# VH-VL binders against RecQ-mediated genome instability protein 1 (rmi1): the designs that were tried, part 9

Target 1, 235 residues: RecQ-mediated genome instability protein 1 (rmi1), of Schizosaccharomyces pombe (q10160)
Amino acid sequence: MNQTTTLSTELTELGVRVQNRWLQSLLDYLAKKHSTGANTTPQLVMQYLVASDIRESTTSEGAAPYIVSEQHNVRIENTMLLQIVRVREIGISIVNQLEYLNDLEELKKLKGQKVIRLVHDESGDEEQNDDDGLTEAQDAVQKGSELKKMCRLILEDSNGQRFWGLERKPIKGIQLSTKLGTKLLVKNVLVRRGVLMLDPNNTTILGGSIEEWDKDYFPKRLIEELKGELSKTKA

## First folded at step 1 (VH-VL)

Design x10 (framework fv_axatilimab)
Fold by ESMFold2-Fast, scan of step 1:
Structure x10 (fold): chain C 235 residues (1-235), chain A 121 residues (1-121), chain B 107 residues (1-107)
Amino acid sequence: as target 1 above (235 residues)
Amino acid sequence: EVTLKESGPALVKPTQTLTLTCTFSGFSLSTSGVGVGWIRQPPGKALEWLANIYWNDDKYYNPSLKNRLTISKDTSKNQVVLTMTNMDPVDTATYYCARSYKHIVATFDYWGQGTMVTVSS
Amino acid sequence: DIQMTQSPSSLSASVGDRVTITCLASQGIRNYLAWYQQKPGKAPKLLIYAASSLQSGVPSRFSGSGSGTDYTLTISSLQPEDFATYYCQQYNSYPRTFGGGTKVEIK
């Protein structure tokens, strides 16, 4: 029995075709690291797979079958394994997104410090310039919820092809804070004007990330990227 | 309109190095998935694949010729260069470049006219 | 390497004839097969990809079929411009490999 062949077969049933070179390297690493003598499971391999770059860890069989940007009204029936390069919220203005993200960054700073409980002093002469409700961004931060309306993704396949994916219906696990390099299985997906039309029925979130892409990204580097995108529209 | 054109020497002496250039228009090697391959055909014989290069600089070589072949690209000039060392009379052939893709529909969909290379003392 | 065996190596036919050319792969290639037409002194021209998909601009008299290791190119009614050499090519794996060619000659 060949362990590599058995694991490759089992992973293929899950929609993932790994490079033999990558899998052998992982098995060699695990043997040195753990020295347990226990069999390596597909679940353990998957934990490392979702933290990998699929351009190195998987074969072209899970890639897009053609140049996606050139297609219109075509269905890709096969299962693709893709990784998230970027997430953007296109249903909410960049200004409102920046307000939300800056508020989140300030809250993260407060978490690193001892918080002193303060009691609010209620008096009749407190300054209040506006008695209207909170902005959408402020409301979301106060509730501890993420701003989400409609996300657009930059996706990458095992051949390094990049293309757009658009949420047609909300997909649990897709939001601005979704880690870069997160893996998706996409099956029976419609391509419209070069964009994958994503919904919960055709998209499965496997999770993971690519450390080199995601380190210090959310929210600090995302804020800087959005500021740059906003300034381009003002040029 | 997609066009490719091969250029290089028509005559090469045994043991010399052959350098061929493919110049193309109507597409860019900055487009993801796109590549260029080299194929040769000796007079009266079948087609033989030599090498491919892709937009991301991934390179593939015919294993029987790998130690003799080098492929490179200049994306800004729309050029792909093939170098083949230690030429022999059996390498006499028409050399073609063609557009290729790395995805599942990875065929040679447009070809150059070919350039004849004769290896003779 | 995947070996591509093409048959026949040559055939003679008349205008209006139905012509079939076969291509056998030494292992399964999952329909990653293309067919090319080459006229004397000219570059090959792509006719069919993915075993059965007709390239844009290619006449409907050309068709491809097959699966696994066995593939066929059919010309339903041979025209004068179809006298040429035909090649199959697998693109399932590297190295890319071609068949030996089938020369379609006038009877």
Scores: ipSAE 0.000, ipTM 0.417, lowest interface PAE 15.8, mean pLDDT 83

Design x11 (framework fv_axatilimab)
Fold by ESMFold2-Fast, scan of step 1:
Structure x11 (fold): chain C 235 residues (1-235), chain A 125 residues (1-125), chain B 107 residues (1-107)
Amino acid sequence: as target 1 above (235 residues)
Amino acid sequence: EVTLKESGPALVKPTQTLTLTCTFSGFSLSTSGVAVGWIRQPPGKALEWLANIYWDDDKYYNPSLKNRLTISKDTSKNQVVLTMTNMDPVDTATYYCAHTEYYYDSSGEIYFDYWGQGTMVTVSS
Amino acid sequence: DIQMTQSPSSLSASVGDRVTITCLASQGISNWLAWYQQKPGKAPKLLIYAASTLQSGVPSRFSGSGSGTDYTLTISSLQPEDFATYYCQQYHSYPLTFGGGTKVEIK
């Protein structure tokens, strides 16, 4: 009878603790949309979760245990569920980044095709959708990875706390074209001077996005943000 | 209840342009996330996706046929039109229109939950 | 383009048999896979989406499973009305692509 309890337990095993009211609302929505009460799996719930705002869909149990910006040389041993607010490449000059991004934007306009960032897999539990079998359009967006040296992220937890994450070692799926709102599981992470030290061993990409944040973001709005940042440093 | 119905010529000569109309009811192409697609099936062969048009007039085409395809909508008439130029006998197929939804940018659901009955188009001299 | 390979291309089975159809993607598609049933002379009908979610009105004998590149459609106890061709379709990326189809014939 209690489908929400079974699903919550299974999602907890995947590192995700959902709010009961959010899960019940999703089940109600799915029942109405499919009229006959189609079978709901943990995988289907995950697909909706990674497109959600974790401040609304998940509990505080997945949040940072303290104010991250005030910590130095402390290890957060527990698993945190975080969403990406911003990605910046700090190992490559803004001028070189803008040259690449402007070229990419112009190429996509000339093709007359919608820009879809297909480099990042929405599931996140296994890295998928590498360069095998990609179309030429997918290859064009994947060229963002050639400008990858070291990314710095603004991350947000389920309580709305925002803090920095630094890519200590390259993490596949983290680059300028990473969708805003992408979900990460971060476990056993070192905090140095208020910054999470991220690497492939402590970071799992679940995928997803928040449509409101990511709409028309890459590369158009990212270009405008970078131009603004460049102007501040040159002035 | 969602319904779709294809209409157009049953016979087309080589080099001519094909125009197919999809007329639908039970949904609106002004609703966010809603789209209509065209899929074809040559006799005895597999399904091949041709094009999608979304509520915001965003359009996607199969790259192998892009130079020949144009998709458009008339939201007030509940119609979607597909045009394919330079028809060839290999384009002989049943053409379907179908409903889909696009929820989450590139991660959205774009499977086809309701299909028209299909219209058979034969290309011959 | 993502290529979808179905196997077998055809099979014959008796009423009550368990039938399994496979679909292999040329790259990972993160469960963005649908299954359709097409009866002779008719339009395809959606059976399953998101690899494992049954469409409303579809009998519980149909189920989908898989992850990454490998997916399966299972009919636990084949019925006479299940004579049809079955197609998988990925919707991970454009262009949308279908498998070659599996024809199920009841003995």
Scores: ipSAE 0.000, ipTM 0.407, lowest interface PAE 18.6, mean pLDDT 82

Design x2 (framework fv_axatilimab)
Fold by ESMFold2-Fast, scan of step 1:
Structure x2 (fold): chain C 235 residues (1-235), chain A 123 residues (1-123), chain B 107 residues (1-107)
Amino acid sequence: as target 1 above (235 residues)
Amino acid sequence: EVTLKESGPALVKPTQTLTLTCTFSGFSLSTSGMGVGWIRQPPGKALEWLANIDWDDDKYYNPSLKNRLTISKDTSKNQVVLTMTNMDPVDTATYYCARIEDYYDSSGPFDYWGQGTMVTVSS
Amino acid sequence: DIQMTQSPSSLSASVGDRVTITCLASQSISSYLAWYQQKPGKAPKLLIYAASSLQSGVPSRFSGSGSGTDYTLTISSLQPEDFATYYCQQSYSTPYTFGGGTKVEIK
């Protein structure tokens, strides 16, 4: 029984087709890492995969077919592995989104100031209260608004092809704060004008991120991107 | 409460153009995922789909009737209009408009229907 | 176009009977199928969508099953108000197409 072959087979059953070179490099890394004991499971491989760039870690067999805007009411029946490049909320005005995000950024700055003060005062008893404060701000914004959530995604496949995905029904885990590089399995999806119509039945969130893409992105860099889009967009 | 109601002429002569209006309440065609379709049923026969229009103003037509059908919406008035040219006695049917809530994945059924309006085509 | 064939075209049944209606698609429609009930002189009423999901307000005696090309509507214990014509409809691809209908009549 070859370990690499067994793992590849099990990952394929989960909808993920890894590059042999990438998998072997991971296994070599894990074997050399102190205290691994050679106990490598498909679940452990998945933890590393969802943190990878699928253009490097997976094969073209999990890629999307060629997608163009002329494709309308065409169904892609096969399972695709995709990663999130960008998330946009199209059900809320950019102005209202910026107000919300600026509030979150300000709260983040206050949290940083508190940490500095705790170091100065030799205090470090409890810090969870700041996390609760961020959650309360999110609840307050949602409670005070007639918000309709609908996210539009830029998705990328293993070949680097980029296309749009539209959240036609709410998918738990898809929101503006969803990390860039998050992995999705999409199956039996309708393509409408070159856009994938996503819903909880055809989309499985595997999680993860690409650190290089997501570093300092939410909310600071997102705010900068939305300010640029506001100059060109009325809604 | 979702309601739809069809209106238009009860009698149409051959070669004339039929115009039907669907007036609805309880939802808006500005809401993403919403659509309205037209379906007809000749006396004693099966249902036949004619056309759909969605929130994004995308229009879909039955190919067998494509050269005769035009669908449009007026979101501010909560109305969808179907126009069918060159009417023939075989087009005699009850015409229905119906809502599609979940348009994007084709799982969207016609979940609320108007009462239907009978259109008779005769000389 | 996707052709939808319903069987039987009509059936006679008694109150309390189990009724089964079949719908066959000319190609796979991936469970994008709805079932409608139509009473004489009335508009159709949605019973089931996505092949097996019961519409809100519809009695639990109605159920749908199937996948690929083969779909079934079942009424577990027929009631007097269930005597009607039933239609299947695919929404997998345009043009949307309906079956020919199954008329459920009193035996």
Scores: ipSAE 0.006, ipTM 0.458, lowest interface PAE 11.8, mean pLDDT 83

Design x3 (framework fv_axatilimab)
Fold by ESMFold2-Fast, scan of step 1:
Structure x3 (fold): chain C 235 residues (1-235), chain A 122 residues (1-122), chain B 107 residues (1-107)
Amino acid sequence: as target 1 above (235 residues)
Amino acid sequence: EVTLKESGPALVKPTQTLTLTCTFSGFSLSTYGVGVGWIRQPPGKALEWLANIYWDDDKYYNPSLKNRLTISKDTSKNQVVLTMTNMDPVDTATYYCAHRLDYGDFYYFDYWGQGTMVTVSS
Amino acid sequence: DIQMTQSPSSLSASVGDRVTITCLASQDISNYLAWYQQKPGKAPKLLIYAASSLQSGVPSRFSGSGSGTDYTLTISSLQPEDFATYYCQQANSFPLTFGGGTKVEIK
């Protein structure tokens, strides 16, 4: 039959249920962009899906059931595709998190100052100095991952339902710097009082992001959000 | 409204095992971030933390007493049980159970039982 | 283990006095410090958490301050009902540890 039907079937076997209209639009785009006429694979579709908003790209068949706080000790056996709305570290005080994030923001400001010095100075090695600033930021992000204790997530399904996820065991790739809109594949998950109990055995990180959500978020907007939360706690 | 109450023997003999039960109401020990801890206080002395158990059955023990302590929960009965082996007269104390909260900015014991006095003598 | 040292071990003060109790941690506890009040024959009562956050229902004359290793509990105007022993407790790491206590006696 047609390629969209074959790809939809293959993606469903992986736990992902795409909207036919979205898939057809992607295939048309890829046919125009790719000069060689190569066939589209499920893996290639997934690369584009993780950059999409699953409310637009996937069907309700991949959504979570209606999750409410009175649901306790209930297991959701089906595989769900979810996207991350927010990440919070709840095992480390907001004060300590702000110290780390302010240091990271200062590294970004230092990079800006280096650019200004290069404009006024005759050094002429802007790209090398830019790389040094980026490696310092990467080191700071890596250190943040090592300091991780326990993350709490706001998750969203294809129907726009939002609910809590709690990291009951460390999951590699879930941290404060995790991009907003990152996709998770969750299966056989325990729900306690409306909260998904996440661990490495039931959670697969697919990656990606939603550019609209993640643009200028980490660390600047996260710092502002945490300052607001800290102020409410003290008042 | 959160309440906790300790129960167990008032007198134990040296070398015996002590079993204390904490019965609670007003919260569920299945709620994330929630735990129950045991703290003791010998007459006229300071508070000493013994053990915590959490919503996910994660357990923590005071290392100085770890080989003597076991903590468990029975969610259906709203109870937490602490056992302590090889009791000695120096273990004479008032034993408290308390509601524990560990998440965000909350790391404390907010509601405490009235305490139960345990005397260790022959 | 993190050792918590309280000073003084006891003090006597008059009603209306400002009272300050100090708690010193053997290492940085990142503001994970709680203060408890214990009246004779009773269970402890939470007063302050996160070094400076006042527990609901606790009178405003109680306040906490400090950071790193050095923390203080202040009672701005001592009342007769404040006769009690006060304990600090760190929650930065297991095992959880309490200070030795400070007994406040009203003159």
Scores: ipSAE 0.000, ipTM 0.407, lowest interface PAE 16.1, mean pLDDT 81

Design x4 (framework fv_axatilimab)
Fold by ESMFold2-Fast, scan of step 1:
Structure x4 (fold): chain C 235 residues (1-235), chain A 123 residues (1-123), chain B 107 residues (1-107)
Amino acid sequence: as target 1 above (235 residues)
Amino acid sequence: EVTLKESGPALVKPTQTLTLTCTFSGFSLSTSGMSVGWIRQPPGKALEWLANIYWNDDKYYNPSLKNRLTISKDTSKNQVVLTMTNMDPVDTATYYCARMGEGFGELYYMDVWGQGTMVTVSS
Amino acid sequence: DIQMTQSPSSLSASVGDRVTITCLASQDISSYLAWYQQKPGKAPKLLIYDASNLETGVPSRFSGSGSGTDYTLTISSLQPEDFATYYCQQYDNLPLTFGGGTKVEIK
């Protein structure tokens, strides 16, 4: 067997069915970037796959069946490879989410702008309590970091089909800051009203992202999107 | 702190409509993810789920009961009402209301139960 | 509908005995299973959720295990207050369904 065939077989055992043309292009790239004759492992291929767009890098064999909003209490037993298009928190009001996200931006600005304060002139021997303001901001942000109740996702398969996913139970690693394009393996999943009911037992996070989708997204673009959604609600 | 209590008639005649009220305290059905449901148990028999209502007014019914069930809520009064039409002696049972946990899933376990109210159907 | 089959339907045991009750689902329920205890004339009380998580206030002698279609409730050392009927319930899919119950009786 050639290298492409053995790698494809090994990746299929891991739940990933790659496009032969994509894999060959990757192997050619790696051969030029690294020493000629270097052996590529499935783990190295996975590193590049999770950074790819699965519509280009994988075959339709890992795709979801056609999912419609009328489907209720239907189980998809097969393993699907999906990528995250959007994450929303639906258990917490948009107003409270915006306060949290704005606090995160302010905290990032404060950490980027090193604040140096001198001991008060009238109390030269006194200790500085300037950190109270930053600690209070951090407490607000830390309280806000508990703003994870239930995420709703827009998911996409290798055929470009998009559909909803909803956390039925909290999944570690899924939150508003989860990178766009993150890859998931989903198996034995219940579909309710066209929505995939996700939980820790049926969802495996492979990680990664799609750089084009995720650049400048969290929290800047997310804030803009949420403001737009709030405006429509008030109409 | 969380309590639920069922109320309604103890006796119902065949073909009549049963109306039961669940009054609760210690939580609100305006809270995201909250749900209250109804379960019944005929004397000496197993538990049977009847219906659930969610904070967003989503309603689910046991299909085996032939569209005889209606569930509604009054969030301001902390009440959930179940109506069952065309009562039959086989519907004689203890009727419970129960809260599902504070989760956002539509299918959950019942964490706090009311004491139950016995309904006898006889002529 | 998902059928839940409990075995045995009844058992006789003595204080201090290890008691096991099984619950079989007609299809994979992904550990979305709860166990309830019901004493005569009383409402059911939640013991275990998500197949193995012990509810707050429930004694540590109760434990749940299992996955897929096969689940077990274990009482490691039966106490006088444990003589009751036990029910499993799946919440993987609608309609919500309960097992037929297992009555734990004094020997």
Scores: ipSAE 0.015, ipTM 0.561, lowest interface PAE 7.6, mean pLDDT 83

Design x5 (framework fv_axatilimab)
Fold by ESMFold2-Fast, scan of step 1:
Structure x5 (fold): chain C 235 residues (1-235), chain A 122 residues (1-122), chain B 107 residues (1-107)
Amino acid sequence: as target 1 above (235 residues)
Amino acid sequence: EVTLKESGPALVKPTQTLTLTCTFSGFSLSTSGVGVGWIRQPPGKALEWLANIFWDDDKYYNPSLKNRLTISKDTSKNQVVLTMTNMDPVDTATYYCAHSPYDSSDYWFDPWGQGTMVTVSS
Amino acid sequence: DIQMTQSPSSLSASVGDRVTITCLASQGISSWLAWYQQKPGKAPKLLIYAASSLQSGVPSRFSGSGSGTDYTLTISSLQPEDFATYYCQQYYSYPYTFGGGTKVEIK
């Protein structure tokens, strides 16, 4: 069979329905790049797909039905491919989130400075290591994994329809640091007042991102967005 | 205020099926995000989670007991029913139902019913 | 299943003492942990949720701390009404699991 047809079939079995034009463009690119060998695998195509905008790379067959706030207790049985537009933690106060995120931002800044300045030697002259940044970075990482209670998502389908998703139960890999444009497969999901009720049984994280959405987003732009939201609630 | 109360038989013979009813007030199981759980405690022992049911009729069971447990709700009566088949003396315990708010900021149990003691003996 | 190991199983303390109870999870639970107080013949009562958040109406002498797999409940100055059994519970994943309990007895 044609390579494009074979790959499309295999990707469909994984829940991803690619646009033929997008897939052909990718195959042409890979042929010119000479980095992939003779045959392109579904796994390699997935690496590029999860970095794409699904409005451009996938067909409407994987899109959500029209979802509105009046829809309550409606179940969508079919598998949908969705991308994450925004993540918010609604189980932790914005003040506490900002404290954590500002600490993380400062630690990232310090690590950048120390990486540029650090001179490491295997063994030889006596070494003088500055260990402060590593300890702080490790604490920040632990705090990050601990600062997860309940995330609310803005999700987008292949037709550009946007709607809310709510973590009904914790989903590993969904948190404030989850990259914008991350792809999800959602199946047999309940819709309550236009909101998708997400849990580990109905949600599969494919990963990825959209570079232009995620560039400089976490934690810098997220901090600015949360400061804006906090200022509106102080009235 | 939210209140829950358990009811059911005080004595069950080995191999029989236990049926417990939780009757509650102060909330509705049609409210998005709310649920009711069942927890048991043998005399002098630790707490053991049994099952949860949520507003959307979503059900979760302790895997060690899943083939013996059924949880259901009657939203119009404000009741949740737990059945447990093939009772054994080791199942002797106080059985509690508890409120589980989980889609906003909570994912634990508060408040709890007073508990109902079930003794399994021939 | 996530195993919750609670220590000590019992302790004897006097009014005014600082009491510390530990709960260890067999894997990371991201602070999705609650603490309950149970008095003899009574149902459990929620004290702390999200590892460190004090439930409304619970005295400020109770505090929770910890992260990852290691969590602690502290009573800064034990009162007569605090003699009870304390349980931790993870709600990170199903099945929900409780610690074995810590009985705080008067000396």
Scores: ipSAE 0.000, ipTM 0.412, lowest interface PAE 15.9, mean pLDDT 81

Design x6 (framework fv_axatilimab)
Fold by ESMFold2-Fast, scan of step 1:
Structure x6 (fold): chain C 235 residues (1-235), chain A 124 residues (1-124), chain B 107 residues (1-107)
Amino acid sequence: as target 1 above (235 residues)
Amino acid sequence: EVTLKESGPALVKPTQTLTLTCTFSGFSLTTSGVGVGWIRQPPGKALEWLANIYWDDDKYYNPSLKNRLTISKDTSKNQVVLTMTNMDPVDTATYYCARTYSSEWYGEDAFDIWGQGTMVTVSS
Amino acid sequence: DIQMTQSPSSLSASVGDRVTITCLASQSISNYLAWYQQKPGKAPKLLIYAASTLQSGVPSRFSGSGSGTDYTLTISSLQPEDFATYYCLQDYNYPLTFGGGTKVEIK
């Protein structure tokens, strides 16, 4: 029993305020699965927390204050635990993003075949690409890099409230392939017109995902979402 | 040509507040992506980053200095000001201001042009 | 904070020598690394940014390489004006952190 109190206190020092009922259920699960009762560490609890829905696993004490679009240059000093609902790259055209994502999808389909990606342009049957060489998208794929300039996020707190977040400076681990439900700790963050201004100094990526949100999302469902957004832009 | 120049007191007593001004020319802090940072170097020691300010008034501080730092800009005067409270002899250093910016493709914030530096001695 | 460790802290070399200086980050910094040259009594000068991109006006004898946690500055043929202290900087995460410096001295 006292184990839940000790773990809860240690997790709170990490910026995570867990629901006691969720933590107790996890400890029961771990006892029968791993036999780690007395040896359960905050790190082990975090492994499961980052795979959870924080609306179920955490308390309202870690929730964001009510943020309105009219708030400008207001700093939220508190540490907030947030989960990523969506990621969009706003510094790169949707057309270039779709080119990158379609190329990734094609590469995944070639798994198990002895095919070298770098010769695919010269082996074309229907049409040949002989333009200026590699696009930004093609270059990123060949280097094993990700397309990244500036991401805009939809974030959600423990109460289910959603907020916009904008990358003011690149944050390693935030890109189109970032799993839905990834957990962030955001502290001492500036709010401009209702948008959280994110940077490496105020944002810590805890990782994780929500399986139900992320299943089959990247790149297939993301491609469909971006095609829809592109259609609206051209209308 | 781009130039930056630091100005401020050469001598500061312990517990006093230091105010340094960076005056620049050849660029504007209204230009998207542009910023100015402050770096210091104690005699015979390594460089230490202090604070950055950007065109849109975003500010970043070295947390090891425990909220002793304030950075601000006056775009009309082409100036950036750094204040540092509760000065101690260990804060004796040459203080530099330098231009920084984010690239459109690579979010790089390297300091490309530096001022000459101003020596600040903290003693009784 | 990301700790940057430079090796060696000092070295002696002759004009025409190939000089290598290394910078080790306590965690991966994904090429967010710059190299600076500082001569006595002067401000640092940017040589290389994004780990391997030469700053405009910097001689081609300077080159940067590396990835992840391990980065190298190379001077292919040391010139008299290259005797200086060299610093690396990571700008992957705030606070920005410099290495301890490498002093290149006349042999």
Scores: ipSAE 0.000, ipTM 0.408, lowest interface PAE 18.5, mean pLDDT 81

